# VH-VL binders against q9vpl3: the designs that were tried, part 291

Target 1, 224 residues: q9vpl3
Amino acid sequence: RGKINIQRPKAPHYERARVVAVTQPKYPELPKAKSCFKTRAERTQQQQENPYNEIIAREVRNWLDHSRLVAFFHLSSITADDIFRVRVQLHKQNLHLKSYGSKIIEQAVKNTRYEAIVPLFHSNHCIVFSPDPEKTAALLRIVRRVPQMVLLGGIVEETMLSRNQLVAYAQMPGLHAVQAQLVQTLSQAPGHLIQQLQAHQNSFVQVLDVHAKNQMNEETPKST
Key: E = the ipSAE of ESMFold2; O = the ipSAE of OpenDDE; V2 = 0.75 times the mean of E and O plus 0.25 times the DockQ between their complexes.

## First folded at step 11 (VH-VL)

Design B55 (framework fv_cemiplimab; at its last look DockQ between E and O 0.47; V2 from the best seeds 0.74)
Fold by OpenDDE, look of step 11:
Structure B55 (fold): chain C 224 residues (1-224), chain A 122 residues (1-122), chain B 107 residues (1-107)
Amino acid sequence: as target 1 above (224 residues)
Amino acid sequence: EVQLLESGGVLVQPGGSLRLSCAASGFTFNNYAMTWVRQAPGKGLEWVSGISWSGSNTYFADSVKGRFTISRDNSKNTLYLQMNSLKGEDTAVYYCARDRFDSSYGLYMDVWGQGTLVTVSS
Amino acid sequence: DIQMTQSPSSLSASVGDSITITCRASQSISSYLNWYQQKPGKAPNLLIYGASSLQSGVPSRFSGSGSGTDFTLTIRTLQPEDFATYYCQQGYEYPRTFGPGTVVDFR
């Protein structure tokens, strides 16, 4: 009884081979797993339709509708505890520290005048909102103590400002102070203006007086 | 004292136009978004329109969209509602209100005017 | 649009009573619900914002609770000045929508 070579089984009889070949279950080729590599474009399109993103984008829009001051910060290795401390300090000043994903920001500002801010949100970032632009100085004072928060820029009164411009803005005297200064300057001006206006009149009168005196001297007959 | 004072409510014919004004005092007007809310006689409150602090964004109820315009003059601390193509259903007391927003609380109106009556009748 | 409902439409109570008004939204509005009080011939006044935050100057007998779709306003010890109409309003999205109101009158 020939040792059944289990390693190289003899080819079955031609007829059996034919039957085996025909009866071999053709397992449907597992659909080639569509390469999970959805193109960046396909991934971006699917993410745009996330209802959650729209909800949060609405929040961002609401903040923008109510904020005259918006400041953008980069976060460098800041701890949750540090963020919390800063948040509390800011909140005391009616400054609201928020963090949103870049896609959410993009969706929120799409087709708006603020679309230019999207590139600022490529890394870890946070936004501070305030209804009062006069709080800019307070904001910068608070953040100065937090080296992990780096000011990138901001929006004040719907105007985009660079970091330097925002710092300069914070150093400016409040509108009321400037107005007061203006009023003071204007109040001092009338004295000079009146003097200048009167100077011409006075000079004219002086000239007329001199003329009158000269005429009187000519009419005095030399009584020989 | 924080105060809102509406004016401009009068009798107008259907198809007519009317402009309402809301004068704000006692607070920094341009720090706040503003809204109009109306109330028909014997009925509930209906939100009409909203405007951002700058005026750049405006919102309308479907019932008034295309007919009403909301605007503001921050230099005059005044909110406006231009109402065109008025209908009998627009008869109401119109209130202006100061808007507030926080992500913790949502949108709410913390200060209201006394309202002005608009009557649309043939 | 988010639809708001209130229950009851009206209730009669006595001074000193505790009353509860309910408000329901057609969809989740998180905690973004406000309560207003309106007296006859007067403008509405904000009582509660963000479902449970008491507006400054409002007596502590007023309280709000709830989240999602179901909200409640409670007045613990009804005072004579509390007889009014109460409205809930969603602050979740535009358009803003109000409940139909609840009239609180004297028994």
Scores: ipSAE 0.873, ipTM 0.951, lowest interface PAE 0.5, mean pLDDT 88
Fold by ESMFold2, look of step 11:
Structure B55 (fold): chain C 224 residues (1-224), chain A 122 residues (1-122), chain B 107 residues (1-107)
Amino acid sequence: as target 1 above (224 residues)
Amino acid sequence: EVQLLESGGVLVQPGGSLRLSCAASGFTFNNYAMTWVRQAPGKGLEWVSGISWSGSNTYFADSVKGRFTISRDNSKNTLYLQMNSLKGEDTAVYYCARDRFDSSYGLYMDVWGQGTLVTVSS
Amino acid sequence: DIQMTQSPSSLSASVGDSITITCRASQSISSYLNWYQQKPGKAPNLLIYGASSLQSGVPSRFSGSGSGTDFTLTIRTLQPEDFATYYCQQGYEYPRTFGPGTVVDFR
């Protein structure tokens, strides 16, 4: 059921309604019964900019200004209760589940290198923001149990990563883990120390080379 | 313990330049956007400038736009404010602050430095 | 730019009193209103963010309310350490703007 946190009193109705509304995309209205002919007033009203588009685009820019980790998911049909439970689990890890229309994302990332992400938001989707890229492993662990959320890729420290690159990033040990491993190997014979350092180095070089090549050389995102 | 410490405030002549620094400790500096706020003697608080976690997006009050720049060095856990073409009205205590955002709460500054005094006078 | 106003500009109160300070924005800022306390010669510190959420370490005698354009900070059972200047500040858009402040003095 999850624990109620004190940071969100009096918001269960809002969060449930927002999650349902966001995960139930509303495409442009289908043609009405008189679909062969639309009045000029109806067309103008439907094409008029939503006065709230810039408000929501500012929200996305604020998320980007404060998030070292951004992850993109395709979202299949999911109950409001299930997505709420996922949002609560993610929130406990400082991971913030959101959804925004493609027009909003386009406005938010205009004149940035992130313009290429806009097509990802034409279909049913969700986004996870976090200030802490070390939470990538926790994110992937939580969503592994949620088959309705399919990872498409992400942005880590302003670098666009494919799905496979983001998964590889989440599996890399931190500098503290490398430092602890080095201390352990220093307690052993000198030849063993050289072997351990070379093994760690090769692991780093292999992962970094894959990331660098995929990031710089490819014109389209990779998919599986 | 989470701390921000400003430095570099001195007496400067009108038209001069000055760079302020803000040293961060006790938290992961790279995870946070940062802000400068100033307070003229005996006056209220005025927001001056803000910068994203990476430094790629910057924001300025109209009173300083074009004269001030903001930057950060995430490897040194340090925020900077470069102040050019200084005027008497720039005389103030300058605070750095750690900035936060959540769509439930908006933008807010949860940690403040102790301030550094900039005096612009001949 | 969103203009912020505060009322009153100053007030006198005794230890144990309950006081309210009002903040008004020139346009709707949702619930994106923050309150800061500043004691003489000291840096400001955050009391309340998002209109009503207490910052960690802030006593429960402080509370905030409001949405849209009108917001209130309430201090129940004033303590000697609460005599200070209080600022509201909108976190809705850039440029971020502060109210002019409310000075709470000992009566």
Scores: ipSAE 0.789, ipTM 0.918, lowest interface PAE 0.8, mean pLDDT 80
ESMFold2 (binder alone), look of step 11: mean pLDDT 94; pTM 0.956

Design B56 (framework fv_cemiplimab; at its last look DockQ between E and O 0.37; V2 from the best seeds 0.68)
Fold by OpenDDE, look of step 11:
Structure B56 (fold): chain C 224 residues (1-224), chain A 122 residues (1-122), chain B 107 residues (1-107)
Amino acid sequence: as target 1 above (224 residues)
Amino acid sequence: EVQLLESGGVLVQPGGSLRLSCAASGFTFSNYAMTWVRQAPGKGLEWVSGISWSGSSTYFADSVKGRFTISRDNSKNTLYLQMNSLKGEDTAVYYCARDRFDSSYGLYMDVWGQGTLVTVSS
Amino acid sequence: DIQMTQSPSSLSASVGDSITITCRASQSISSWLNWYQQKPGKAPNLLIYGASSLQSGVPSRFSGSGSGTDFTLTIRTLQPEDFATYYCQQGYEYPRTFGPGTVVDFR
């Protein structure tokens, strides 16, 4: 009785082979898994409908509605611990350090005057919010000690400012200080201006007086 | 002292118009968003409208949308509510309030005026 | 719109009592809930913001707790000046919405 070669089974009889071939269950080829490579467009569309993004976008809008100062920073190799330290320092000054995804920012500022900020959020970034624009100097002072935070620009009183403009803004005396200086300058406007303004009037009066005196002298008949 | 003072509440006929004012003092008005809240006699509180610090964003309750307008003059430290096409249901004490926001706490109103009464009656 | 409910609508208590008022939101509002106190003929005053943060000047006998949809205001050792109407308000989204209020009166 020939050893059944289990490794190379003899081909079945032609008729059996035909029956086996016909009765082999054709398993439908599993639909080629649509390559999970959703086109960038499909990914973008699905991300737009994420309810979570809308919630966070609303938060961003709320910050914008309540913030007269918004500053944008790039984060370069900063540790979580460093961020935490900075956050605490900023918070003491009523400055709020936040980080949001680029898509969230885009959604938040869509159809607003702030759409121009979207390109700033292509890398690791953070935003600082404050209701008080006078805190700009304090913000820059704090961030100066954190080389990993690079100022990109900001929004002050709804005006977009470059990095340099924001630095310049921080160096300006407060509106009240400027107003006070202006008032002082105006109050110190030398008595000379008033004198000069009055000088013409006084001269005119003098000329009129001289004319009046001359007319009176001419009307005195020489009583010969 | 931080204070809000509403004014302009009077008797008006249905279909009429009225402008309310809220004068702010004791704080930097321009640093804060503001809101109007009303309360019908013997009823609860109803949020009416909100405005951002700059006035660039405005929000309204559905009950007043299209009829009311909210505005502010930061130079005068004053908040306004223009009410058009007034209805009997608009009869209420109107409060102005200072808004605050934080991601940890949400939106809240920390300072309130004493309110002004608007009566809509034929 | 987010619907706010409160329970009870009214309660009677005595001076020195501890009372609890409950507020419920129709959807999750995280911790963005505020409590206001209103006395008759007066404007509302903020008591608690962010579910549990005590407003400056408010006595420590007031406390708030909760997150998501269920929130509570607790007044420990009720004082005569605490008899008022209390409102919860969601600070999560526009339109802002208030609870119907809870009247706390004298027993």
Scores: ipSAE 0.861, ipTM 0.945, lowest interface PAE 0.5, mean pLDDT 88
Fold by ESMFold2, look of step 11:
Structure B56 (fold): chain C 224 residues (1-224), chain A 122 residues (1-122), chain B 107 residues (1-107)
Amino acid sequence: as target 1 above (224 residues)
Amino acid sequence: EVQLLESGGVLVQPGGSLRLSCAASGFTFSNYAMTWVRQAPGKGLEWVSGISWSGSSTYFADSVKGRFTISRDNSKNTLYLQMNSLKGEDTAVYYCARDRFDSSYGLYMDVWGQGTLVTVSS
Amino acid sequence: DIQMTQSPSSLSASVGDSITITCRASQSISSWLNWYQQKPGKAPNLLIYGASSLQSGVPSRFSGSGSGTDFTLTIRTLQPEDFATYYCQQGYEYPRTFGPGTVVDFR
């Protein structure tokens, strides 16, 4: 039910085409369906779309194999010019801004401990990958000026961190892996952290969606 | 400044075992995925195995699956290749390489060691 | 597995010549094709990644192009240090595979 990333923002419908085209990897196109019959055409397109899912899932696995830092954000409405400026600033710091559908993420992390992150990708979001966990402070500094990107949490050294834990990690000098585990231990058990992050995300996204319909911005500053 | 140095290559008999090491210096080893590539005498390059930055994901060529194991110790900046049930066709110079990925460019190996020779003969 | 081929298998050229080496993949690999140079008795070194991006420190006389299944490496104004073996390699999927190599020799 619904192919969020592949069907709507990428191949057939580029509503924000300039920004999407700049950030999309170049992949070979697959043949389009030959039939105009709705039933047969739907089946043919679905069969052809399955190769795209594995190609993009492989890309996510490659990012994870090469990234010690992964940060998750809720992305509210943002202009193409603003997101492009942010992407350029992040790129200068070896921080790579991407977005993938929840089905792709599910396929990429299948049979791993990260399966619990899949629900984070059912709504509008973006991800930042980097090989350098020391770039966490730079990431937070850059996105502080971008209220449309709301930090949800991240993965540092394969340790899940909440929003507040990631902020605390960025301020600690010294040992990278020990810092991430220390912050997690002092705050909460990993199971409770994942549960609380998912619950907080759902509530926060719901509040943001209501406010976005009424105001198109958020005036209240957030601690980062 | 960036350096990879393989060691452990020796003459071994068929069916034997050997562990290769690759020592990294001049860069943050734990930030990078790593790869082993081999080259038989007078032949071309053959990819052997790869490992993620953490060691949690590993990959192997079909010719070595089940016989070779790849591992790393990020605290010692060292990559390992454990080679079991060695055959004559495993005779080669073994290189370690630093691996990179970007969704615009794919996977590539930007830094290589000088290689260590493994000879499998009776 | 993606099979990689190269053409020619060897060639002879003079300093100052412009040469082209071709690499072909058995299926589309997007632009995820790399080129490596190897001199006798030495380790390979990366020249080009992502079909056309020059590695740092590689002279601008090297260039790469192509996408899909067909790729080329071009060396303009050959220098004495360019006589080596050149390998293409796909970075698209596992197992990662190399071409058989092209020997570029003097004369």
Scores: ipSAE 0.709, ipTM 0.889, lowest interface PAE 1.3, mean pLDDT 80
ESMFold2 (binder alone), look of step 11: mean pLDDT 94; pTM 0.957

Design B57 (framework fv_cemiplimab; at its last look DockQ between E and O 0.40; V2 from the best seeds 0.70)
Fold by OpenDDE, look of step 11:
Parts: structure tokens; sequence; C-alpha cells
Structure B57 (fold): chain C 224 residues (1-224), chain A 122 residues (1-122), chain B 107 residues (1-107)
């Protein structure tokens, strides 16, 4: 009885081989996951249609509609605990610290005047919103104590400001203070203005007086 | 005291135009978005229009879109609603309201005026 | 558009009663629901914002609860001044929409 070579089994009879070949289950090739061949463009397009992104984008738009102050920060190795502490401090000042994905921001500001801010959101970032632009100084004071938050720029009164411009803005006296100063300056000016306006009139009167006196002196007959 | 005062509500014929005003006092008007809400006699409240703090963004109900315009003058602390092509269905008390927003609370109106009556009748 | 409904449309109660009004949204609005009170011939007043936050100056007998699609306004001890119409409003998206209102009258 020939040792059945289990390592190299004898080829089956031709008829058996034919039957085996025909009865071999053809397993459908697993569809090559179309996902592996999606171009970056196709992936990006699919992500744009995420209903979630639209919801969050709407939130961003709402913030923009209600915020006169918007500040952009880069986050450098900040812990969740540190963020929380800062958030609490900011909240006490009616400053709202938020973080959104770059795609969400892009969607939110698309076809708006704020589209230029999109490049600021390439890394870890956060945004601070406030309805009150007078809170800019308070914002900068709070963030100064947080080295992990780096000011990139901001929007104040619908105007985009650089970091330096925002710092300068925070140092400016409030509108009311400036107005008060202006009023004070203007209130001091009237004295000088009145003097200047009256100076010509006074000089004219003086000249007339001198003329009148000279005429009176000429009419006094030398009574010899 | 925080106050909103609407004015301009009168009787107008169908197809006519009317401009409503809302004067704000007691708060920094320019810090807030504003909204118009109307109420037909014996009916519920209906949102009409909203405007951002700057006026750059406006929203309208479908029922008034293309006919109404919302605007504001922050220097005068005044909100406006220009209503054109008025219809009988536009008859209502019109309220102005101060808008608030927070991601925790959403959109809400925390201060309301007393309203002004607009009557559209032939 | 998000449709808002309220239940009941009207209710009669006595001073001292506890009453509950329900508001339902056609889709989830998270916690972005507000409650307003309107007395006859007067402007609406904000009572509750963000489903459960009490507006400043509003008595503590008013409370709001709920999230998603179902919300409730509760008045624990009804006072004479509480007889009014109550409206819910979604603050989730534009257009802003109100419920039809609930009239609370004297029994």
Amino acid sequence: as target 1 above (224 residues)
Amino acid sequence: EVQLLESGGVLVQPGGSLRLSCAASGFTFSNYAMTWVRQAPGKGLEWVSSISWSGSTTYFADSVKGRFTISRDNSKNTLYLQMNSLKGEDTAVYYCARDRFDSTYGLYMDVWGQGTLVTVSS
Amino acid sequence: DIQMTQSPSSLSASVGDSITITCRASQSISSYLNWYQQKPGKAPNLLIYGASSLQSGVPSRFSGSGSGTDFTLTIRTLQPEDFATYYCQQGYEYPRTFGPGTVVDFR
C-alpha cells in the first residue's frame, strides 16, 4: 500500500480534477475598499457635506453676529486644566473661549468679509468672542499670564487687526474717554478763539479812537 | 433702565409702505443684535427679521422676504424695519427685541419693546 | 423650518396650584429653548432661556427643563400675576419659531 505522500499528493484523475475545478467556490473578490483610492479632493468634498459641520458653522456665524471683539490665539502645549482655568477667567469678563476645526471655520466664513482669517487656523487654535470691544484690555491682561496662548490677531468692530494693532487698540482710551478729552479740548479753545475774533475788532476801535482824538486836537483853535 | 420703544405703526392700504423705528436706551445698543417679532390680533408670536450688531448680516422670515428690510443706526441707537408691499396678513403689533447668544443657551430675546400696531386695510 | 408645538393649548388653574406646560420641537434643538410670558395687551417677557436658565428678576417658582425635542415649563405655586399666555421659542436656527402658546386662566 503506497505511502500516501501528504506533501505532494498525486494529481487526481483527469475527470476528478475537472469536477474539482468546476466546483471550486469562486469567492467574490472583496471589493477593493473604494475608500483607499479616493482622491484628497473626493475626501475633502465628502467632509464638506457633514451635517455636523454645518451645525457648528452656524454656531460660529452666530458668534460673529453677536461679537464686536474676536481674538485668535495659537495654543502651544496647553493642558486641558489650563484651558479650563483661562476659560473661567475669561467668562467672568463676558469673554467666550471657543475652539473650532479649520474646516468649520472655513465653512462659517465662506463668502464673508472674514474669509481672510482661514489661514490662521492651520494649527491648534482658539477663538475668544465678546460683544464688548472695551474688553480687549481685559482679554490681553488675562492671556498675558498664559504663555501657552499666543495672540495671532483679531477682529474689532469688523476690522481685522494684527497682533500689534490689537495691543495698540487695547492701550487706547475708550471712546468715551477720548470724547471727553475732545470736549475738554474744545471747551478750552473758545477763550482763545474769542480773543482772536475780538482782537481785530478791538484794534479797529483803538485806531478809530486815536483818529478821533487827533481830530479833536486839530480843531482846538490856539487861542492866542 | 434698559428700554426699547417702537414707533411708526399706523393704518396703511394694501400695497403701501411703512417704516418702523425702535429707539434703544439704557444699554450699549451697538453691542447687541436686534430682532423684530410681530403678533397678529388674537394670534401667536411670529419672528420677522433679525440683524447683527453691525448690520452686516440680516435674516428674514419667508413671509416677508423681499418685501421687508431691516437696518440700524448705531449712532442714533435706533433699529428700523422698512415694510414694502404690505398685505392684510401683515396686520400686527410689531415688537423690537434685544438679541442674545451663547453656545450654551442659543439665541434668545431678553428685552422687548411695548410694540407698535400696524394695520393694513383697504 | 423647525415646528414648535405646545400642550395644552389652554388650562385653568387656581392660585397656589402647580402647573406644567409642554413644548415639543419637530427636530432636536439641544437646549436652545426659551419661554416667554405675555399678559393681555402687553409685550412678551423672557422667563427662561437655554431650556432651564432663569432670567434675572423672574421668580424662582418658574422652572424649565428638557433637551432635544421635549421641554417643560413648571410654575410651582401659581400667583395671580401668573395668569397669562406662555410661548416657547426655539433658539437653535433661523427662522426662529414660536410655539402656538398656552393660555393659563383662572379656574
Scores: ipSAE 0.847, ipTM 0.938, lowest interface PAE 0.6, mean pLDDT 88
Fold by ESMFold2, look of step 11:
Structure B57 (fold): chain C 224 residues (1-224), chain A 122 residues (1-122), chain B 107 residues (1-107)
Amino acid sequence: as target 1 above (224 residues)
Amino acid sequence: EVQLLESGGVLVQPGGSLRLSCAASGFTFSNYAMTWVRQAPGKGLEWVSSISWSGSTTYFADSVKGRFTISRDNSKNTLYLQMNSLKGEDTAVYYCARDRFDSTYGLYMDVWGQGTLVTVSS
Amino acid sequence: DIQMTQSPSSLSASVGDSITITCRASQSISSYLNWYQQKPGKAPNLLIYGASSLQSGVPSRFSGSGSGTDFTLTIRTLQPEDFATYYCQQGYEYPRTFGPGTVVDFR
């Protein structure tokens, strides 16, 4: 008899899924409807629609609706005290540290451009959400002191960025649209690099002009 | 000072169309999801529609789905509500509101505009 | 859809009284309940979010409590500016829904 295929990606560790379910409110039971002519696809769909998973997936979608910055980390073994201290430091910067199972993330990002992030959640991980992408530099500064958190990449203003792109983005705070365009341009194929550099000379002049005007105004938005 | 200011409310005949605007100031508009809430004369509050910070995700009450469209222009700090096929039951004061979310507190509307009156009458 | 109810629909009270308004959800909404105050002719204002957290600038005489399906708003020592309509609203799921309101009127 054949071995169970262990090499396929599997659902998140049972403990992680159980912990998430325990922290959620009780939800109404599944419908008891009987269907005389259900197809195999309809039966599979019903089995995949665990109501606790949908409650938690809604939380992830709400985070995405309200977060311009999403960062993904691999999480090595870390004490509860250490992760709590990191969470507090991040919270002071309006950065919200969370963890979700891969099935929940898959359900939350289904039919979106973000489906590619699901494999990141098969290993021990954490996510940081924030409405303010200018907090990327603060995030990296705090995490630099936490070797157990290894940056994998992120989403800034709906653009998926690699680790290197996110680090580069953080080095140019306050100019998000221009920073995102510059990082994406650096990721373009080498065959067009010289033409893109010439186009970006005009962008650099415009960025400097906008930056000078913004510095004269002394940007100080109130946080709520 | 954080402010929201609605405009565009007028008298419209049934079946007509109208576009409401909500101008935001005093905060970084693009950091926030936004919501429209309405209140018929002498009645309670009714959620109408919400939109994500980017505008890519939208939600609608069943009473307006298919007739209303919500949009935003983050470069102009403005939220819009396009209302089509207007009915008498759409007569209300329309408020825009700034949305917040935190997994500890859920969704809530922490800043409201003063409202704009839409009247649908012959 | 989650239906929200409030009790009472109206009440009469005097300055200095303490009152309690109840809000019930048709299913559990965790602690994701908000309270708004609306004075006649004015826009609503957020009082309480997440069942019990006071919005900035809200006097401490306002308090909220509850979880699951049953929630309360308590106003201790009513002031003249507190005569208004109060709405609860669930922030748990879409469609977001309000209670029908409670009118707090001068006796």
Scores: ipSAE 0.760, ipTM 0.908, lowest interface PAE 1.0, mean pLDDT 81
ESMFold2 (binder alone), look of step 11: mean pLDDT 95; pTM 0.963

